# Designs tried in a protein design chat: VH-VL binders against Probable ribose-5-phosphate isomerase 4, chloroplastic (RPI4). Part 9

Target 1, 266 residues: Probable ribose-5-phosphate isomerase 4, chloroplastic (RPI4), of Arabidopsis thaliana (Mouse-ear cress) (q9fi13)
Amino acid sequence: ASLSPEVSPLLRAAHHTVDNYVKSGMIIGLGSGEASDFAIRYLGQQLGSGSLHNVVGVPMSARSASEAAKYGIPLEYYRDGVQIDFAFHDADAVEENTLIAVIGRRRSSQEDDYILKQKSIVKVADEAVFMIKEEQYKAGLEGSIPVLVQSLNWLAIAEEIDDLYLGDAEVWRRASVENEGPLGGDFPIVTSDGHNILDVIFTTPIRSLADLATSLDKIDGVVDHGLIIKTRCTVVIAEETVVRSVTLQTSALEGGVRTYGQTLQK
Below, E stands for the ipSAE of ESMFold2; O stands for the ipSAE of OpenDDE; V2 stands for 0.75 times the mean of E and O plus 0.25 times the DockQ between their complexes.

## First folded at step 4 (VH-VL)

Design K6 (from C7 with heavy chain W103F F104W; framework fv_masavibart; at its last look DockQ between E and O 0.05; V2 from the best seeds 0.00; counts 0 for: pae E 22.2 > 2, placed apart)
Fold by OpenDDE, look of step 5:
Structure K6 (fold): chain C 266 residues (1-266), chain A 124 residues (1-124), chain B 110 residues (1-110)
Amino acid sequence: as target 1 above (266 residues)
Amino acid sequence: QVQLVESGGGVVQPGRSLRLSCAASGFTFSSYAMYWVRQAPGKGLEWVAVISYDGSNKYYADSVKGRFTISRDNSKNTLYLQMNSLRTEDTAVYYCARGGPLFWGELSSYFDYWGQGTLVTVSS
Amino acid sequence: QSALTQPASVSGSPGQSITISCTGTSSDVGGYNYVSWYQQHPGKAPKLMIYEVSNRPSGVSNRFSGSKSGNTASLTISGLQSEDEADYYCSSYTSSSTLVFGGGTKLTVL
């Protein structure tokens, strides 16, 4: 057995997150993803060791629930009005300076159904942490932005989005099978709430996720999207040698998406 | 609450043997690597030995290799250090320490909890 | 195994920021991201302050931070307080699958 602990950078991020933000007696939103798995496991260990006590988890997905259960973390299910002290979650990407997170890029039927729940839990939490790798923290993000839309007129909505971002992005309805084309094939993903997911795939750098979010919200038939704007938010970035944390200053969001200042903590 | 309590320290003559114990409580003992660390009077910390969670792997500092044996009884939540052929330079406070949480490895790179230590004095 | 190199002593006034260095080799500090820092008050057991170069355990003040560059790790204490007066030890994982400590640094708060 290689005694050299190959510690995953995300593992470090997870440990950092739990050690710095989780306190005994907290209700915690349990995120979903690789880093969240590590965090949940570590949290369970801390509870088992007595380092932490009286922590309750609110899982953001079936995955997180299962993992938490496995490691003996008491669970409460998300419901309206629930108070959450802290939440951690994996992000697919985070915009530099604004700390706007992208979630829901991963095409998993299980995860697709929880995009809204994940957003809800992160938003309701007093404080939230997104865990990412270094390469996921960038200005001018590219890639897919998931957009949940009404199923009844999804095509019309898709066309509107396509027109809006013509030349910059392609719109694909998410399918259960990969590469079924932009219409999603014969088996499009439909959430439990009856929504289709449109992947808006940007091939050019997105100038502002905040503007994008605003634009998407104005489109009739758009239910929500995979962009999370959180005022009390920290991004824990797993780098090669260190974990870096960037915290958004609350004052920056109240006056508009002007990133006035981020606190860099190592 | 995590507690580590060392015992077995005392005054011994060179060449003699002594066995230290560390009683662990407040956590799942069998899930953690355990360490012995010592500190000579007025000196710094020195790593002595480590044992994996299940006792399958043991490592020693060169200074104690062949003389000291680390072991554990998970059923009793107890860590041991058998010290043979003691030398004057072995005089130190011996600390029991818990390794950090393990995910994939058997050993940790740090200790998150320490006992209060037990003094071992080797003198003629 | 040779101890990691730390300054014997550092001092600062209340409110100041001080840094303690820990210099090793490519076989320890420089080779791995497994540097830890411990605080020890007189007559007490060491306390973990930083693990894996820059991670702070729960309960440790945010005034404590860690970094690494090359073969040198650093502990920074900002807003120095009287209670920070203690001995500080760095440790590192080594290529021999062992741990090594620094010689310790006595921090005096003036």
Scores: ipSAE 0.000, ipTM 0.482, lowest interface PAE 11.5, mean pLDDT 87
Fold by ESMFold2-Fast, scan of step 4:
Structure K6 (fold): chain C 266 residues (1-266), chain A 124 residues (1-124), chain B 110 residues (1-110)
Amino acid sequence: as target 1 above (266 residues)
Amino acid sequence: QVQLVESGGGVVQPGRSLRLSCAASGFTFSSYAMYWVRQAPGKGLEWVAVISYDGSNKYYADSVKGRFTISRDNSKNTLYLQMNSLRTEDTAVYYCARGGPLFWGELSSYFDYWGQGTLVTVSS
Amino acid sequence: QSALTQPASVSGSPGQSITISCTGTSSDVGGYNYVSWYQQHPGKAPKLMIYEVSNRPSGVSNRFSGSKSGNTASLTISGLQSEDEADYYCSSYTSSSTLVFGGGTKLTVL
């Protein structure tokens, strides 16, 4: 039978991800977002039924930890030197062909903003999957690239970024997760580590996310940014009726990617 | 030249109401967060309330929450503080202050320009 | 009382340097780089001297500088002048989305 129109595309992507990438005995990075919530629920159900066993979750956010606890997934918290076999996460966008992910964009309902922890867990994992909607996978990405900066010198850092991308981006200090406009109208957000977030909003297509990441990393006072460059990753793309996966080739230096299409049966 | 001019202060009895106004000029009023800060005679400064550039966000000190209401009229470049259920301990000079730099539209943690203040005396 | 602790008074002679401390907790001064300092002469409105720990507004003398270590912020005035005689207040953002002031420090130039 064909999939019901009532089934969320991200639900199918989440089930596909757990079914194809999660194995008994694994330590799994638990992502944050709509698809990750579905994946966590489904993983908990597989553990409860005995279809999977001896799986431990490492949550990327307080929301992920809460969801995992709700569905009975044993938790361990991220620490230096932890071994993570696999991680799944939502992404705000993914660059076509390079599979570089953008995370941490402003959301009206977002309670957590753990860019550093999310990025660390994804990078440490042996393999990672980003679950996204079809419209989030494209070349020539525009929009916000979140940049974590030292608070004490934030204005000088913002001016340096503004000068670097003059005519291509607007730089705003993030003030609120509830307001939809770039100005926010609230006190500046401070992360748990004491940093400010600058939203670098590109109004022209970004030629290369890799070059952007390199340029941002060179700026004194930039702590980190929402660009994730992961050598072993797959993007699970939720289309209307089909889940499609795109994996970087093992010889990534040769410049190719593989695309796989799959229909999730129900 | 930035100017903030407070008005509406006076003598009122406990339990009554009073409304303060602050007339702003010399800058784009609708782009800045605005604040009320008070100072009791011979005492220190106490933050009272803040309102965002568009009026969508407001925060209050615990001592006035539920009794005072901050509002603004961007078409008239005017900030207001409606003070209800006044208490003797509300006696203070009330300052209007501008916060937040134009370019960020934030509720800033600092006040870069202050008015001259208006005295409110709550006594029986 | 005031949420942030400042000494009630401090004194110095012309040409000297003095420092005024402002001590809070990890939920205000220690948690955020959002400390500001204000100068108030008798009968006058306060004037911003330092914002966001160490930044100086245009028109404020470079003799005024700000710093922070842990839960304590400091205002330092070098080359002390008679016109510096005033009350000085620190202020900080808090984790409750409120703003709090110190009790104020009376600076006397002897």
Scores: ipSAE 0.442, ipTM 0.774, lowest interface PAE 2.7, mean pLDDT 87
Fold by ESMFold2, look of step 5:
Structure K6 (fold): chain C 266 residues (1-266), chain A 124 residues (1-124), chain B 110 residues (1-110)
Amino acid sequence: as target 1 above (266 residues)
Amino acid sequence: QVQLVESGGGVVQPGRSLRLSCAASGFTFSSYAMYWVRQAPGKGLEWVAVISYDGSNKYYADSVKGRFTISRDNSKNTLYLQMNSLRTEDTAVYYCARGGPLFWGELSSYFDYWGQGTLVTVSS
Amino acid sequence: QSALTQPASVSGSPGQSITISCTGTSSDVGGYNYVSWYQQHPGKAPKLMIYEVSNRPSGVSNRFSGSKSGNTASLTISGLQSEDEADYYCSSYTSSSTLVFGGGTKLTVL
């Protein structure tokens, strides 16, 4: 038919994010995902028109870098001494009230190598925005939490995690090909740093992502995980007809902020 | 060329009813949310009602809720406003307006084209 | 619903820049990126000048720009010209799934 293109909810969230959080002169962490692709495109248009100027992007992934180059955004790869004013990123889910974000659920196997880099850039930015669909913003989240582990001892680590969450979660080693079962088949994902990814799949509501992060951090052989606790962040929620934002009040999370060596280094 | 042409305005007494029509052309009517906005003589703009592209969702200003009904006939490219129990404060020019491109498949948050309006006068 | 607050009038000389404010609440201007601005000359229908806070439709002069900070949106007209003399209205989407207008601002070009 001759219908006008329907605008997706994430497109509106992306435009809202750029319009309300990006200013000329910023160094911006460029996220990965559908909403981030829209935000990168729109940012490039604003730079081309002169509505924004002197913006430099720091890409979180190969996908982010490719999109930024396509739309003419000047790039700087993150290294020591480069400050990031603001970062935006797609989240897979966000816990209501705490705004703890989940990243790194399987969206594309090509993104598996960037989970830690994405988390590092979001953590070091002065301020961050997570863009998410309405249905993934709630209390009592379910589903997978990716956990990066040393590959040598992955089975022992998986058994320890399974024991902690017996009856609440299943632990699967992520495979290069879909449908390889919980052990990950003959060719499990191995990141460039030598890590396996364990998907800890919760089938009951998770009561506290902060407690989950703490428990995972205590396990010897766990390198990191896909939970992001960010003090200065906003969640931009793509609702059915509108875009809404929720900003973290740091007093509620002051004692829950965990410091660890998650900064990106080059 | 997008065109919106309102009709059906006139002078009526309080308590009576009136139906406004808006004929649309130059665009795919069934792809757009449609709005009624009114302006009392010498006053500002007031949003009155909106209807989604397929007619499944309708919203009204508090000042007209329960008295006015928005509807559309996509086969005739026509928007309607049924105004019942009219009051003197309903006296206004009534504009038909098209919402910008849909962003959730239903509604928009701005009006990219306006008709020239039709005057409704409610007086005893 | 809460009315959006605009100044009743603003004036400027040709060539100057002027700004028209539109103040709402966290339930409308502050909570959504759905602020639009309309120009209305006497006896004419309104015309869209700015949508979604800062976007300019095709055919609208780049002298018109929009912005938002907190609960206040702003329309800025640079290089003021005599034909800019008109009434200006802001509009915002609200948490009640409704739309609200400001009271309007009469711009006079001196």
Scores: ipSAE 0.000, ipTM 0.368, lowest interface PAE 22.2, mean pLDDT 84
ESMFold2 (binder alone), look of step 5: mean pLDDT 91; pTM 0.927

Design K9 (from C7 with heavy chain L102V E106D S109Y; framework fv_masavibart)
Fold by ESMFold2-Fast, scan of step 4:
Structure K9 (fold): chain C 266 residues (1-266), chain A 124 residues (1-124), chain B 110 residues (1-110)
Amino acid sequence: as target 1 above (266 residues)
Amino acid sequence: QVQLVESGGGVVQPGRSLRLSCAASGFTFSSYAMYWVRQAPGKGLEWVAVISYDGSNKYYADSVKGRFTISRDNSKNTLYLQMNSLRTEDTAVYYCARGGPVWFGDLSYYFDYWGQGTLVTVSS
Amino acid sequence: QSALTQPASVSGSPGQSITISCTGTSSDVGGYNYVSWYQQHPGKAPKLMIYEVSNRPSGVSNRFSGSKSGNTASLTISGLQSEDEADYYCSSYTSSSTLVFGGGTKLTVL
């Protein structure tokens, strides 16, 4: 017997997501990332074969737009008032039980200023799925939480965040990928909306992403952050041989969830 | 080492039938969509038919719809093409070809490995 | 019936670059990104060179590249070598859930 092609756990998660959540006639928010690339490819194949019809994609990034065009998905670009039936996306991490997602962590190359668009599309969608690896789903998340801030007062905002999380996080203004300027690291990233990004890097486990989001939202000059709180949300967790789904049953503020697993048959 | 070996070609009169076989080895046959593609002597390639990994989905070129039937036996790692009501314009080398990996009924729309082909001649 | 239009022939010298076009409609090449390219030497089965517009399978030289603009897909071969001399065919998925091929292009390396 011959070996079948190698199947990535994220490929299984992506196919599971499309199979269970995408229906003909839908307007779909197209996420960005490895799992989203697989989902876009698969969706394009389902449209091409006639298994799905009358599906339109709304891309969350240049990457997702490029992938969708490559695989023949009709596109409608995001604008105020667009109805989105469903969205899928990758996440950097998801908090266990609350299903609050972290997006927009620093990348070494492209797409580091699409946080607002990604978050807006996910929140506008009637329901959303995050596709992640098992190690990204846990309590006590560490690492960067990106925070979008007004450029004029960025230092004062950074100092206020630093004071709130003293001993728990480091606050850094995200630098341009070109690293140019008189002192190298002084060249900041400026988003298309004219804002700076602060990376709030937690070096101790974050006890509650909901509390963190509430605290950040209270700071004058914080425009938004990489935490997504979505009331109609499912997380599709890619394990080595199975795909596990966790669906949020109560509002994000109450944090109730339901968990079940499924094995993909070849 | 993917290998596809076609058989069953030959000379037939118009209106008759032929059954082509393709024996597959070197891969998990049941995981792949399979194709038949033909090429008339000295002419270009023409897609004939495709079958999904489990046999549930089948598509045909307009020129062969209603006359040709694609099928597969995953227990024998064999692809078939039943050709009925043959016409002189069906004269061609028939290639068995493998599609890409198939998951949950989707089809790959490219041919990554090809057999050597088997000649079918429909005499006038 | 070749649904996709390719030039009958193209020629180049060793080391040059050549491009082969494949023109369809909005119902095939223009409507989907399922364009593939095949190389066929005389008396041999075709070999996949490019799939899904621009992807190369393992073992295919990076001298081969694919692209698409509107209703026209293109195969570009850089640094032409004598072994590149062959017939080249494009293929595309269609809105009728069928696959079509171009008429083929004979590449001559002089």
Scores: ipSAE 0.000, ipTM 0.380, lowest interface PAE 21.4, mean pLDDT 83

Design W1 (framework fv_iluzanebart)
Fold by ESMFold2-Fast, scan of step 4:
Structure W1 (fold): chain C 266 residues (1-266), chain A 124 residues (1-124), chain B 107 residues (1-107)
Amino acid sequence: as target 1 above (266 residues)
Amino acid sequence: EVQLVQSGAEVKKPGESLKISCKGSGYSFTSYWIGWVRQMPGKGLEWMGIIYPGDSDTRYSPSFQGQVTISADKSISTAYLQWSSLKASDTAMYFCARLPYFDWLLGPYYFDYWGQGTLVTVSS
Amino acid sequence: EIVMTQSPATLSVSPGERATLSCRASQSVSSNLAWFQQKPGQAPRLLIYGASTRATGIPARFSGSGSGTEFTLTISSLQPEDFAVYYCQQYNNWPLTFGQGTKVDIK
C-alpha cells in the first residue's frame, strides 16, 4: 500500500497500541481522550472482523462507555475484584525516564470528571499504555496537577498546598464558571463522591513528580491526585511519521529499572 | 443505524460559489473519515478526497487538488464540499461516503455507507 | 495512481443465469479490493470487501475472488433486482481508484 505522511499521529499511536498489546480473551481498561477514541474504534472493528474475539471493555469515563457501545464492544463496569489484563489511556503529560503520567487537567468545565475511576483502572491493570504527543514527553513538566480534596476543609488544604509550593505554583479551586480568583470562583465542581478539585498550576519546572506525589499523599484531606505511578507501563509517543514506545524494564544485572525506547517504522 | 444525509439539488451559473453538505448520524462522527465521490452524467465514480472530522485533516485526489475545498464542522456532525467558482464541467452527482478507518501503516479503506447524493447542475 | 479496468463493459444475461465480472489492477493491490452495486438514481451499495468478504445483508449469490491484479465478482443466479452497474475499487494505494463499471443488462 502507499503511505501518506500526513495521517494523524495519535491515530497511528492508537493502532500501534491495540495491535501490540490487545489479545483475544482480555479484559481491557478503556481510556478517555482523542487517542483512546481511535483505539476503541479500531478495537471494535477488529472484533467485528473476527481478528479479535472474547474481549471485554471496562470504561474509564462516560465518553469511553458511549464510544465502546457504538462499536459493539461488550462492557463490564469497574467493581471491586474485577481483573484487568491491560489498559490504555491518554495522558496530559508524562515525565521522561520515570514514566509518571499526569491526567485530569482541565480542558472544558463540561468534561466528565472521572479521575479516581481512571486512576484505579490503570493501576489495577496488569499492564498499561499511555498514548501521548511528542511535546508532552519531557523532564521538568509545568502546568496543572489536579488534586482531589475533601470539601469540608478544602480552603485549609489549599492553603497547606500553597505553602508547600510558594513561588512555584498557584492553587485554584476548579469551578463550572471561569475562576474569579486564585482559590476559585462561584459554583465549584463537586465530583460524584462529593470532593472538590484543586488545580495546582506549576509555573516553574517540577523537579520530580515522584516527590510531588509523595508530598501530596501526606496532606490530611487530600483524597487523590492526577499523578499515576504504574510499575508495568509503556508510553507510546506519536511523532510526525513514526510511533516511538518507551518501557521501564528491570535489569537482571543491576536489579534496577531501566528505560529503553522502540521505534515503529513507517 | 448509520446514515449520511446530503443537502438538496442545486442549479447554478458558471462563476457562482456553492457549498453542499453531508450530515452523519447513528455513529461517532469524529471517529470516521468522510470521502467525496463525483459521478458525471452517464459516467463512473471518481474519488475526490477525504476528511477526518476529529481534526479536519484532509487529503485530496491529485485531480481535485485546488479545484474544491473539503471541510467539516464536528459540532453539528456535518462535512462540506465547496467550490469558489463553478464551471459547466462541475455538473455531476456528488456522493459522500464513510470510511471505517484510515491508517498511515495500513493505508486507506473502502467506503461502507453512502449518502443519497446531491445533484449539481451548472449551466448558463 | 493505480488504474482499475473492468470487463466486459456490458454483460447481457437472462434471469437465473450466472454472471461473471472481471476487474484488473495495473499493479498489485493484494486483497484490498471492494465491489459496489449501483442502480439508476441510487447511491452505490457495498457488496464485497477484502476481495471475497460479503458485506452485512448481502445475499449469498454474490461472491468475490482473486488477489494481486486479477479479481472476479460472481452472481450465481441473477435476480431481476441485480440488473445494475457494478464497480470495483482498490484501497491498497493512495489515491483510491474505481473501475469504469460493468453494466449487467437483460439478454
Scores: ipSAE 0.000, ipTM 0.368, lowest interface PAE 22.4, mean pLDDT 82

Design W2 (framework fv_iluzanebart)
Fold by ESMFold2-Fast, scan of step 4:
Structure W2 (fold): chain C 266 residues (1-266), chain A 125 residues (1-125), chain B 107 residues (1-107)
Amino acid sequence: as target 1 above (266 residues)
Amino acid sequence: EVQLVQSGAEVKKPGESLKISCKGSGYSFTSYWIGWVRQMPGKGLEWMGIIYPGDSDTRYSPSFQGQVTISADKSISTAYLQWSSLKASDTAMYFCARQFPYYYLSGTYFPFDYWGQGTLVTVSS
Amino acid sequence: EIVMTQSPATLSVSPGERATLSCRASQSVSSNLAWFQQKPGQAPRLLIYGASTRATGIPARFSGSGSGTEFTLTISSLQPEDFAVYYCQQYNNWPLTFGQGTKVDIK
């Protein structure tokens, strides 16, 4: 099938992801974001035309569930023991070479409340794909890393994180209303599980997301964070005229990362 | 009461443009698909395409892709079927019909339930 | 596309008798099959959906059965108002497709 060069790069990445990773009979984790919306719409089209059959979606957010329902994708809600064959998701950023993804950065949507569910579904899936724009794939990432913390001791936890990254990051408690101060004002976000979100905003390049994840995991009262370390992971990178795929290699004989380019066919 | 009311009969010449309408009332217009079905004189029913008014997502039958344009104006609960250049072969009765979207809580698909009264389009020289 | 084939093309039945109409799909449509009644000059009316579920207000004499590729509409005791053309429709796959219709005529 040939695509027009005028289509959105993320639309090409989404179509590439569905075409190459979704097979009839699969249970698919349905991500949340612009590229995921395109993927869900396209998947619904393939199911409606009969090109794919017997596919069930497990939505990662209310947005994903709504989009899937509109396009006729059968849904199953996430429960312990659900087998997920494949998941696709958007990422805020991906670290070059390690393919560690950052999710859950502040957006205009209510999806900030679903970090744990999104991360759980991606991790449980046998294989995952992150769909991103070229500028989101780099070494030395800066910006917000969301950290989910116990609400009772959130200030003490924030102070411990601040001390560890003094001069490198600012720690802000995320507010229900956007553009609040560092303490989150009078209206902090409380997730469905009763936790607060701390945005750890790095103003200097993060040398290693793996080291950061390990350090955050050691802090008492940190429940989880927006860093996803996925062993069977591919990143589909949307560029102006091409889609690139980067797959994590863990073989002792081949170790490292493979990069593949796919040119838009006219 | 759910009702779909279509615009009146049209008599046109080949090459002319035409836009016919289907107005929904008695339900949430943006929560249902609106489909268009053609019935040529003495023939059966042919699905042409469908639109979800909430975001204007439109799906066409391969036989009608590029031949017609389906659109909707959710502010007035009205769906449209449009031709840029009519042909004599477009002579037919055109029906609009409502379809409930997939109900994911029960895993259920639905057919067309409520239909408009039809718009007769006659194209002759 | 899924091709829907109805038989017979015309069925002649006396009032009070049983009428049986068949619909075959070229591939499985599960139970996502509906039956419509159309009288001259009128829009189609939904009779049955999900292969066997009667739509609101449809008399009990109408019943549907089948799944996959073979479907049947039965009218157990035909009334004068039942003389019409009947269409089956699959809504399992895009594009939506209809059968060519069965005309139920008076004997």
Scores: ipSAE 0.000, ipTM 0.391, lowest interface PAE 20.1, mean pLDDT 83

Design W3 (framework fv_masavibart)
Fold by ESMFold2-Fast, scan of step 4:
Structure W3 (fold): chain C 266 residues (1-266), chain A 126 residues (1-126), chain B 110 residues (1-110)
Amino acid sequence: as target 1 above (266 residues)
Amino acid sequence: QVQLVESGGGVVQPGRSLRLSCAASGFTFSSYAMYWVRQAPGKGLEWVAVISYDGSNKYYADSVKGRFTISRDNSKNTLYLQMNSLRTEDTAVYYCARDFPYFYWSGYLPNYFDYWGQGTLVTVSS
Amino acid sequence: QSALTQPASVSGSPGQSITISCTGTSSDVGGYNYVSWYQQHPGKAPKLMIYEVSNRPSGVSNRFSGSKSGNTASLTISGLQSEDEADYYCSSYTSSSTLVFGGGTKLTVL
């Protein structure tokens, strides 16, 4: 398909994120998505020019690992006990005011089933940045919330979720990206840990992602979901010609979610 | 709870037509592919037809292809089977059945029927 | 068009275990992990007992278990009870993207 002659807003968001949050000597969680691809490319260029040194990447996906290798970023794979100084990631959406992120929505034929790895890396990082487009930052989010479930009795888990959100959401077991063509037959995605993914597609506005996360966590057989709550979090919002940053100033332990600080940068 | 109720069965002469209906309740009908399965008196189960959740894809057993048409009306939570050019061999109890739920579909469905209706008897005789 | 092969009849006594086989080919039972089992009492609709070879729907007793080896799937019922007396049908996905049922097995609890 043809390229747009104009610069992507996510390119500015990615450069802003690297320029303001990445320092020499850091171990960086490398996110997955269009903005993360730009950030990885730019980081590699800074390492190649000598503007940054002694940076190691921890990839959240096969996509991010491949991109990092292409641009010469040294890699270390996530293991228990790895210290991560900073992580950047794309989000499918972010709830206004709470900065709760949605990840893991179906994006392309190269299915990314690394919800657990992405959440673990973001959670372990001292600080995280989500890079999103303006239209992805709002209250009353709709659309898919991916839910990772045990494969044994996945049907009972799906029925429990369907009953809980009847009239508000459709529940679908995510199929393999490969259609077997002449044979037909869709087969479920099975993650490396042996789990299925249910896409819970909200057709009405979600009032609270925090309440949704709590409700999903209570269901027996739910392993995890695509909702991320991160206390040291900044959202870098790509507008047409400027970048806006929104940062949580108060931790959840202090009994509130308060967002202060708006920075506009061309 | 989930309920499927078939209607429209009866006695009909060979070469004639019948339309079966299946009224669904207790679940989001528009999210499920639906099946018709039949059973001749004293015989085993035979798959007849399937329709995707949105009605865009339909598949038939070779024995009924070209004679039977499966359809659905999601606004009425109703599944249909239009049976044309009926033969004595079509005599059976016809069951409405719910497919493997919550499954994205880009091809043929796996073969699980988690809920069945009571069945409606179709007798094709002279 | 070809049905999966099941024994026509099996019998057991209360408290015993019984196994029903379902034999196909590499293009159905042997080629795919999409085998299901249905229980049918006289005059009633079939009920799903096992799906995807070995999974049980909510409400199905753990006395029912499914397995597969090569081209043969098996339904095992332990601790037989009088209410288990019924017809049992296996079903499988095929390489021609069709559905095929077994001929059915009548279980008698003596």
Scores: ipSAE 0.006, ipTM 0.526, lowest interface PAE 9.7, mean pLDDT 84

